VHH binders against Probable cysteine protease atg4 (atg4). Designs and how they scored, part 3

Target 1, 320 residues: Probable cysteine protease atg4 (atg4), of Schizosaccharomyces pombe (q9p373)
Amino acid sequence: MELMARFLERYLHFAPTNTEPPGTLIWFLGHSYKIEDSQWPEKFLYDSFSLITITYRSGIEGLENMTSDTGWGCMIRSTQTLLANCLRICYPEKQLKEILALFADEPSAPFSIHQFVTMGKTLCDINPGQWFGPTTSCSCVARLSDQNPDVPLHVYVARNGNAIYRDQLSKVSFPVLLLIPTRLGIDSINESYYDQLLQVFEIRSFVGITGGRPRSAHYFYARQNQYFFYLDPHCTHFAHTTTQPASEETFHSATLRRVAIQDLDPCMIFGFLIRDEEEWHSFEANQKYFADIVQIFDSEPQPVETHDDFVLDENVEDHL

## First folded at step 3 (VHH)

Design a27 (from V5 with G105D; framework vhh_surovatamig_d1)
Fold by ESMFold2-Fast, scan of step 3:
Structure a27 (fold): chain B 320 residues (1-320), chain A 122 residues (1-122)
Amino acid sequence: as target 1 above (320 residues)
Amino acid sequence: EVQLVESGGGLVQPGGSLRLSCAASGFTFSSYAMSWVRQAPGKGLEWVATISGSGGSTDYVDSVKGRFTISRDNAKKSLYLQMNSLRAEDTAVYYCATGYEDWFDELLYDYRGQGTLVTVSS
């Protein structure tokens, strides 16, 4: 605890300078903080620090012929980060250590790097050590969530691009995590999506974006105008296991980080947590503000045969 | 309060060897990953090697792989770095630290010691 308190003090001390004028709002997972002067609001810094950050790990046992995910695991770790923070919001009564145990670096943990690697191979034919694409990450977390009834969460991955189907959602129980893997441009985000992308951060159900920077996956949780705040998995700590738990400090970002919208990679996974019927109605009502990012329809079009190689090749092309 | 005290640095000729030591106190040593990081004159911090709390796993930066060996003695609360086939570019102040970090500033290394200077020259 004393070590974590020291991390928080350092985080507050080394926060970068706010460059935006007074009166600017910071939108943080659907909630706002107001800039009154040239300094960051203390509660914003505290809440930002308090987010779970899952980074690269070393000393991992049972991970094929590897002991670390350094250099290839960033999409998996950023997806774990989105899921971990989603679960904290969904189950505020659970201890932090209970949430972190779900992501332990051991085969028995439901959302471990081991499980993601196994599912990536099984579902998408991605070999261990290969970088995950957004679609692969979404497919893996959906399957793994379905296999873990001890912490109920249905993960619905958008279909036919960015579509959500009402008849499919009516067949599952809340809570639901909506994951929308999409591309908002070719080399960079097309400016036509800027307003909608900014609006997403204001939505109450928003639980973050995984993606954003070329060949480097991050978790985006807040914005101030066209600047996006993110957590970076590119830091290696020792394996977190149930028998040798890692220090809590290793699950918190050392520094506040931000990037301009112009520097974001167009490949993204948008996350929204829908905990009940009321939250679903709110999400539907707000969809008009980001209709090109998320589409909602009553029913899915008639199924077409899918060429598995083509689907996998699309993920490979995203990496190039 | 965490204390880390490095020793074993000195002047050595290219191709020579040195063994660095780090004495730890103020925390449960065996529960923490330990790293060696270095800072060459006029350059930033560079991570060199890491060892898990149990000693069962190690990792190294590519430039020292096969030349350096990190080890620990949990009973003595000590961390070691055996440095072989030393090169001029290995000249740096070497610090032991808790954790492992490739991608961020000195902020997380406030648990590191005062460092020990290694100079590789003829």
Scores: ipSAE 0.000, ipTM 0.130, lowest interface PAE 16.8, mean pLDDT 82

Design a28 (from V5 with G105S; framework vhh_surovatamig_d1)
Fold by ESMFold2-Fast, scan of step 3:
Structure a28 (fold): chain B 320 residues (1-320), chain A 122 residues (1-122)
Amino acid sequence: as target 1 above (320 residues)
Amino acid sequence: EVQLVESGGGLVQPGGSLRLSCAASGFTFSSYAMSWVRQAPGKGLEWVATISGSGGSTDYVDSVKGRFTISRDNAKKSLYLQMNSLRAEDTAVYYCATGYEDWFSELLYDYRGQGTLVTVSS
């Protein structure tokens, strides 16, 4: 018995029952699969299993006074999962092991939990062991990506809520990962966003959603009608390091998971990978189908100054 | 020990046909999707076609649709590629491999054979 065949059998054994009729499409990061009978398409199951899943780890060294991110690291791990799969799409010539090395559980790895924890403190004043919010996660991945020129990727985080500014993008080299942290409701997703949220999964540049639960983030990669498939970081494995690499199966989900749209938390980060100018124009053309989720403007509004906002501070300038 | 052995390659004229075979051993053949992938001289690997473990589903790269047919015989543990209307651009070493082309347009194959050379020329 081979590992991949064994895990695929486990997928079939514990997978939710397909309740949708023949002819229904599954949209998977902008690509579709057609359901021809009551069984899940084999290619869909294989592709779902093949996604990189980064979960909680134990035995971590150099992480302050902690040896595990269990209980607090879910947003970091789901963000790493989105970034890892984005990098696989962006750099198909790189081997899986090269991508996974970027996320090793050690301080020297560019996208390690150590780097996220350090950056969360530096940029957002979040202490180690505290849950990351979507804005903190986006800020951290943008800074860390800029610090790793060996694997070029500019991360553009939406501003003033969910806005992207053309003049800011025109000054940046492709490839660009667009991250849009947004809220589509209060305690649940407002039904007015349902059609737009479904449309997002059909967009070729779409590389997933992270979020979906307070203190518990998931990575959403596919949908079938109003059901969303996701990867869950709540599974603890031993730390992955360059000296003691974790088994590759620990980066794959053994279970197919699905949730209905009405059960989703409205707080999300949407990811889109734009590899060149042609893909940007395609993204702009399709934005009308999800205009309340992502807004595009020519330039960022200038702030208005008032006399009451004048502050003189000893720290305003550095001449050293 | 997992083993994949390709055969059936050779020299053929443009417009001609060839049938490639792959004999598998050392694993539960019927439990794996199987693919044909090729490498033209001086170029990278290109996925050509995939067939599911049951044989119920097949996929092809656009350039070979309507010309190539992938099939399998699970009782004989054999994979086949029927190639019709061959073109000079089909010249490559063809490999038998386990698995699908993943959605990243990257090959995710656990096992691959030694290959069989197909040359399309006069």
Scores: ipSAE 0.000, ipTM 0.246, lowest interface PAE 12.9, mean pLDDT 83

Design a29 (from V5 with G105N; framework vhh_surovatamig_d1)
Fold by ESMFold2-Fast, scan of step 3:
Structure a29 (fold): chain B 320 residues (1-320), chain A 122 residues (1-122)
Amino acid sequence: as target 1 above (320 residues)
Amino acid sequence: EVQLVESGGGLVQPGGSLRLSCAASGFTFSSYAMSWVRQAPGKGLEWVATISGSGGSTDYVDSVKGRFTISRDNAKKSLYLQMNSLRAEDTAVYYCATGYEDWFNELLYDYRGQGTLVTVSS
């Protein structure tokens, strides 16, 4: 369309210079684009621009004593971005506006910032206005998805670090979003994970990475060699509600952004969408390429208590 | 109310030693893993060391292995970091924190102490 062409013209004009040689592949959520010459492929630019980007909002009603998530909400917004794009891939028949309504800035929307804030307090004792960690974000997505049967999606969060258990997965219905919260290093990504991290972007079930610190959480959706393309929540727009929908362009990135692997924060949530048994078997077959990021076992081992000086809370003793 | 109070920081010459202490209150100290994290000027938070609730297991960032020792006294509800062979790059504000978080960032400020400054210079 002519309108999209104008958006792409501006997007291209402010895109970073492609520094990689002609013939270098771009891996975008498990799909590849080949670069001819030194220009960005038009389809890559269109697909990147078309991704849902959920950013900070102002004028929010009913969010405790706050009207904006500016300054503290970036992990929630990047997690919403991963989930929104996952849902769009899972349900291509749904219109964009139907997906966006699930993330409206109002308490009644199933994946609203209101629901994340309430759930973060309930599940992880995170107070409104505090930063979310990756495990908190994953737990919130899993619980909120379970509470919304109108858009079926079971969220399986990896256990004991990065493990997936076949007997647990077999008890749930497809589609399943696998979320693996993990840290691939201390200050930066350990080089031992580089090859596996690159391989993850080539997996067809891959639906992105949410990662970074509370002030710098982003959604990573593509790579070219060791450069990672991302969507940034650090742009504030007026609240999106079902009665007063925000302008559509506020859900698209204005510029193409990338970062080098050396500058990535090691804290990450890996997302994989498994729509049926066939896709699960494909995922299992490919796991060997990223075995240190995702582990698969038949069953979870019995919990072992290694804390021999465990002391019951005083309140527990009073109740007994 | 959870409270963590660090002490023991100061100015020390390269190759010197310092012992940091953390006094804990408001929770069952022996039931929680404890960590030391640090923030150098102009840098983000960096995890340094963790010790299990019983004290039976410890872990360290590679740059301090063999030089730093984390320990605890559950009867006194205190956490310690013995720092030997100090280097200029160890200069940072050191924080006592409950447990080991998914990521090293400002989340630790909500359940850590005020920090103690360690400066290693000649």
Scores: ipSAE 0.000, ipTM 0.111, lowest interface PAE 19.4, mean pLDDT 82

Design a30 (from V5 with E106D; framework vhh_surovatamig_d1)
Fold by ESMFold2-Fast, scan of step 3:
Structure a30 (fold): chain B 320 residues (1-320), chain A 122 residues (1-122)
Amino acid sequence: as target 1 above (320 residues)
Amino acid sequence: EVQLVESGGGLVQPGGSLRLSCAASGFTFSSYAMSWVRQAPGKGLEWVATISGSGGSTDYVDSVKGRFTISRDNAKKSLYLQMNSLRAEDTAVYYCATGYEDWFGDLLYDYRGQGTLVTVSS
């Protein structure tokens, strides 16, 4: 703990200058902090530091002919980051060590980079070493969750764009992680989505956004006005395994990072954790605040007619 | 050398009140957030309340909101917890600590005092 305490003290001391006026709220995974007289609400800094950050690793064994995911793994790592924090929120009785073991850099770990690479090839024909898009990442998380029923989380990926179907949710047991892969613009976020995007951070079930393009994927967990706080996977540490665990500090951000809404990539995965029926009804009631980001219907509609629309593919057309 | 010395615990009847105090020394008290954490018999450590270094913001676990008030006096380097409407469930050893409960419920602190026992019983 002495080493972690020192790392935390550095994080707190070197937080960037907050230029927002007193009274401004910070929304952190659906919870608010108010700036009064300090530069930052101290609890906000502690909470931000406590979030699990999963970054690039080196010295990885059994990953085809590669020993590192540096340069290509950022979307996988940001998706692992969202999932790890979601699991930690869902199961606070589990120790950090137990959650991190699920993401160990070894083939046997349920949500390892090995498993993501295997599933990316199987489900989306993405070769090892190629960049993942949001849709591929969501499909991988859902399949890996299904293959590991002793990992305590159902993953529901939005269908037909951004739709959630009530009859499909009725067939699964809570808790459920809702993942909505979507695009809120072409080259930048369209201003018409700004209000809804800001509202998402105020929703109690919100567990973050994984977003960006290849080499620029991040995990977004908080906002202050139109500034988004994020965790960055672009730092390489030695592989984390069950036999040689990585230092705990390597799972925490070295500094508080933020980016303006104008500089965000429009490609995003929205995460919401629904732990029971009451939380589902709350989510439904709040959906009106972000109706263009998430749609809810009773049942999946039957195709009535066929039409041909061009849609950007984040893995291929948009990035390559 | 850092020291945190708690006092004010004791036996109290349900519905009663107690005021806990913590005297701090050996560090720049006003620069650190301070917390009260407790450990009930047979249970783990539970965060109760936090106050920022300046005293401008406070946070409480839901079970004590409206009943407990955390405060500090930076000139005296002292932390306080006013406990009202005490319940049997509040029976615990109460500790003064630097820092916060993190987002996941783990206590992030370097310094922990000796503790003061609060027993709520008729």
Scores: ipSAE 0.079, ipTM 0.517, lowest interface PAE 5.6, mean pLDDT 86

Design a31 (from V5 with E106Y; framework vhh_surovatamig_d1)
Fold by ESMFold2-Fast, scan of step 3:
Structure a31 (fold): chain B 320 residues (1-320), chain A 122 residues (1-122)
Amino acid sequence: as target 1 above (320 residues)
Amino acid sequence: EVQLVESGGGLVQPGGSLRLSCAASGFTFSSYAMSWVRQAPGKGLEWVATISGSGGSTDYVDSVKGRFTISRDNAKKSLYLQMNSLRAEDTAVYYCATGYEDWFGYLLYDYRGQGTLVTVSS
């Protein structure tokens, strides 16, 4: 687009150099770009700038007693960003405007901040204005996607930690978005996960990571060595509605941001888009490269019923 | 006003070669990535090749890798596509365009020329 060309021209004027050796690869949602002559690959910059980014908004109507999500909405916005880009991959025939309408800042939009706030309260007892955790975000996306049959997408949230069950996937229709909320450490990512975390970016079904920063969730979409590129929701624009659409520029980042693997928070959501059976088989074949991050089993273990046994004093009667 | 004018198309036998040219005007040519896209009779647009503004990076659709070469001359504001080992399936109208096929597979072009017809037949 003309907008993307302007962003590219501005960026190359002020930050054209990439100091990695020639031949170094940048992995972008399972696709690679190669560094040449200490320059950023222009296609990588163009693709990065073309990603949908959903940021904080102001002037929002119908959001309880609030008019903005600044300061508390970053996990919701980063999750919306992952979902919006996932939907563009699923439905390449849909115009950008059609995808953005699903995320309009109004109660009637299927994936609006209003709907996330309502679902967070309903499913997880999170009050409006409170920070969303990764598991709350995954539960909300799954429920909201199920409630919007006009744009088919089944969201499968990993169970019992990071497990995916084949018999459960056989019951759903493609396309499927796999969301794996997980912790790769306590205070920081345990070094034993580094190689597998790097491998995830090379998987073709990979559609990003949400989280990775304490109370400052971002959307991670690419890596260069041990540096992860991300989209940051911490920029406030006026509300986007179907009657008063926000400028296209407000849904794109004009700059690159990155963080070192050592500075990542271990709490994150991994996203993988499976559009058909062939892509599922490819995902299964590649799982061995990140087996400690995502596990695949045939069937979910039956839950063990816990019985509360308590010993009462002989003076206390048990009322059956 | 932005203008892109393609030339160099024609009738060629299978296994033959053609060189397409595109003359650009009305914008800072060296600042824009340029692409060749094609449309076969009765089919949609297909991205063929892209070259970065500096000329340092090129990319191709799998079916033409090793056969086609995209290049540019920024001083002359011209884009080229050298097509070798042509096949009947390469028959299409070829367009010069600014920009890229984005990662989602959409052809996100700001400007496109009128096209030049390439027919590969015996």
Scores: ipSAE 0.005, ipTM 0.370, lowest interface PAE 10.3, mean pLDDT 85

Design a32 (from V5 with E106S; framework vhh_surovatamig_d1)
Fold by ESMFold2-Fast, scan of step 3:
Structure a32 (fold): chain B 320 residues (1-320), chain A 122 residues (1-122)
Amino acid sequence: as target 1 above (320 residues)
Amino acid sequence: EVQLVESGGGLVQPGGSLRLSCAASGFTFSSYAMSWVRQAPGKGLEWVATISGSGGSTDYVDSVKGRFTISRDNAKKSLYLQMNSLRAEDTAVYYCATGYEDWFGSLLYDYRGQGTLVTVSS
């Protein structure tokens, strides 16, 4: 494969200029790179290129009366990107083509755009061709993961805003993908969240942020100071199917992209991958650094019963 | 045409040392990160070590940390791997290659060399 050589050649023409001081760290999914003598560390470029990028597709069959998700599918594609990279981390023994098959543009694929469109209608009453919000995207990922036990990954979506409940997590098997759909402001990110937002990139379990509105949803995987690096779904390639597989190149970004924190959309999904009990305890210990983004409690609040409450047993099958 | 020619392999006893060399030609050597990868008999390819184009940063697979040292001489267009405290499990054909192991542990570059055999046996 000549993919890395072609990526580096393309970088020479299209990468943004690094304006940060020498010695500044780049945080990439909880791991750091130090800039010493190059504009961008080669390892950072290589790792960025290796990330799976799922973009708009055309020539899609079986997607109602549509043949493309261009213009409406960006949140779905960015969510698929987060999930694909999460699965790649969970199952390093699987070949890239096996992971990509789960996201094929056909109804039978577990995490296809067809399945997202069907689940968006079923769970959230979102019609085909309408954009997805973060909460809808998270609900779809959780349901589709549960429907495909052959791909072991429990998806836990934060409840009552941004809360994670220990008693609910204790009932599921690792690995667990924690998804926290939240809004950190109205028109832009409120500066009160800046420090915590920067801190999440340093957490070992961090597997990215999917953020944005229609046409602006991106997958954020790294940062350098207040600049965030992202993968952009806004590029249309021909559909990827089992009978006509798309070129591997179409699943990798050819350019390094970044955006300043003040230009970010406040609408986000935070992803954290917890592979075992040890990683869960590490996540709990680090939560204090981003407590306004993720809250952890022992149990979900229960409704308060009043003196006049009644218990009505109408089900003759309820014998316990 | 890119050419990578490995040398320095051979038979060595457990606990012994070997130094592998790789002579590069046909490309701007100093502009490329270089790696050593190996393939044990009946096994797949395993990344061993990487050094940046400038030589300023190095990385190793956990099983060889503290035992192997990767280095380069850009003026001579040569890459080296100093292997100490060799174990039977280090027996493999060692290849000189351009690039890095990716974030997921996969190699995204072609092997250009023919390899050099290292056998660690009593």
Scores: ipSAE 0.096, ipTM 0.515, lowest interface PAE 4.7, mean pLDDT 85

Design a4 (from V5 with Y109F; framework vhh_surovatamig_d1)
Fold by ESMFold2-Fast, scan of step 3:
Structure a4 (fold): chain B 320 residues (1-320), chain A 122 residues (1-122)
Amino acid sequence: as target 1 above (320 residues)
Amino acid sequence: EVQLVESGGGLVQPGGSLRLSCAASGFTFSSYAMSWVRQAPGKGLEWVATISGSGGSTDYVDSVKGRFTISRDNAKKSLYLQMNSLRAEDTAVYYCATGYEDWFGELLFDYRGQGTLVTVSS
């Protein structure tokens, strides 16, 4: 606690200067902070610091013939980051240490890099050490979450592009994590999506975006106007295990990072946590503000009649 | 040496008011966010309110919103908690602390003081 207070103090000290005018709102996972002066709201800085950041690790045991995920693991790590923060929001009674244990760098941890690597091979035929694509990452999260009944969470991955089907959700128990892998442009975000992308950050169920190419994936959690704040997995620390736990500060960003909307990669996985029926109805009501990013229908069409021109590219190279 | 000394607690009837004070020394008070946390008999610590170093931002646990007001006087190195419309469930030892409750509801701070007891009873 004393040690974490010290790291928080350093995080506040090295925060960059806010260049936006007073009155500008920051939207953080569906909640807003108002800028009263030319500095960051201290609550925003504290909340940003408190987010779990899962980065590259070294000294990993039992990961095939590898000891580190440096250079290939960023999509897995950004996906773990989204899931870890989602789980903490979903289960506030669980201690931080309990959540981090689920992501320990050991085969027995339910959401470990070991489990992601094994599941990527099993579900998508991705070999250990190869980059994960967004759809592969989503499929792995869904399967691994279903295999861990001790921490209930159903992961629903959007179908036929970006569609969610009501009849499919009615068959599962809350809480549900909705994952929508989609592409909002070719080389950059198409400006036609700007307003909807900004609206997504204002939705109460929003738990972040894992975005970017497999080699440059990040976790996006807040925005201020057209600037997006993110956590970056491209920092290597020693492996976190239950017998040799890594220092807590290694799960927190050392600095506040942001990027302009025009520099964002268009490939994204949108996450929304729906904890009960009331939150689902709220999500449905708000979907009209981002209807081109997430579509909702009553039921999935028969496969022979279902076709979608928008296909998420999961590989570094285009196979289709 | 960091030192925080709470005062102002006492016995009060439901619906009454109390003002808690915390005198800080040994650190640059205005550079730190400050919080009030409480511990009811037989229970764990619960975050109550936080105020930024400048005093420009405040946050409260839902059960005290509209009833409690946190404030500070940086020149005097003092933190305050004005408690109105007190309820039996507000009975607790109140501590002042550096830091705040994080986004996930976990307390991210060290409390240094002895605490001050607030009893709300008829």
Scores: ipSAE 0.023, ipTM 0.458, lowest interface PAE 6.8, mean pLDDT 85

Design a6 (from V5 with L107S; framework vhh_surovatamig_d1)
Fold by ESMFold2-Fast, scan of step 3:
Structure a6 (fold): chain B 320 residues (1-320), chain A 122 residues (1-122)
Amino acid sequence: as target 1 above (320 residues)
Amino acid sequence: EVQLVESGGGLVQPGGSLRLSCAASGFTFSSYAMSWVRQAPGKGLEWVATISGSGGSTDYVDSVKGRFTISRDNAKKSLYLQMNSLRAEDTAVYYCATGYEDWFGESLYDYRGQGTLVTVSS
């Protein structure tokens, strides 16, 4: 088929105007494209299209008393999008259909919305149909990855805020997906994080950001100066199942979308894929460029007993 | 109906130069991004360079940046690859193609030619 020409025409028709000067770089998951004129580099457009986008679905069976995740599922879908693209990078020998089967809208699929809903209730007491936060999403991905050893990927979720511990990583097998859920401000991103946030997109292990609040979660995969390109889960297609596969078109964005850094929600999950020891050492060496976003320590501090002695209550036991 | 015909390959010494050409027919050449891809002995296809339909944007694999230049002449329906400072590792069959390899390493070429052999050896 003439897929590339059809894609380019559709994508360009709805793409925003590129107003950046010639020589400006676009950073896409740790590698760069150079703008030679005021048009978008065609390779950048094609690579953006090739990313898996997982959106809302309808006609879902076995999802409690619901048939759709429209209106509540955006953080789950943006997290699935990050994981799906991470898995394609990690396992280039697997066909697209094999990766998509892992995210089928059915209870038996390893990373289905059904599994996320079950894990959200089990791990974080989030009821079906309620919005997920970044921490809940990270906990669910880590647990589901552990429960599915046939898809070898260890998910390490940063602890005590944004910390990664070397002794914990030394006990797990590569490949590892590092997920760092954090907040870079209150109402908007604090300007003190701007330089580090921009630098993250230049790191070779970077596999994207899932970010936003309830009803506003997106997957961010590239930047041009202070503009971030993203995939949007807020469109509804019919359920994807192994017996009734959805059209491939429903897993790709037809439109290039971007947002200014000033308009971003400060709640984010940063993803980095570490495939071996060499990539880990490279990540450690680069951490100095984004040290307020990701911290690395040798060992996790031991939990401290919270026993307080007061004049009126000198010995309190945790168990009544 | 689409036809791509490569030429310009040959034997060259390390540090030398070659210019590859590709003659296109059967489609609206200026509407398509064009790429050069290569296959070294015993290896898979490797994307080398891409140029946009207008010629305004170019992109290269890191190993050839500063040494290779992709260009096109839309009036003549021709694509070129100027290869300078050639290395033994550049030895491969070079193909002219519409489209390119996507970010996941999947081939997204709609059409490609028969190839031209480039050997870099003393």
Scores: ipSAE 0.012, ipTM 0.385, lowest interface PAE 9.2, mean pLDDT 85

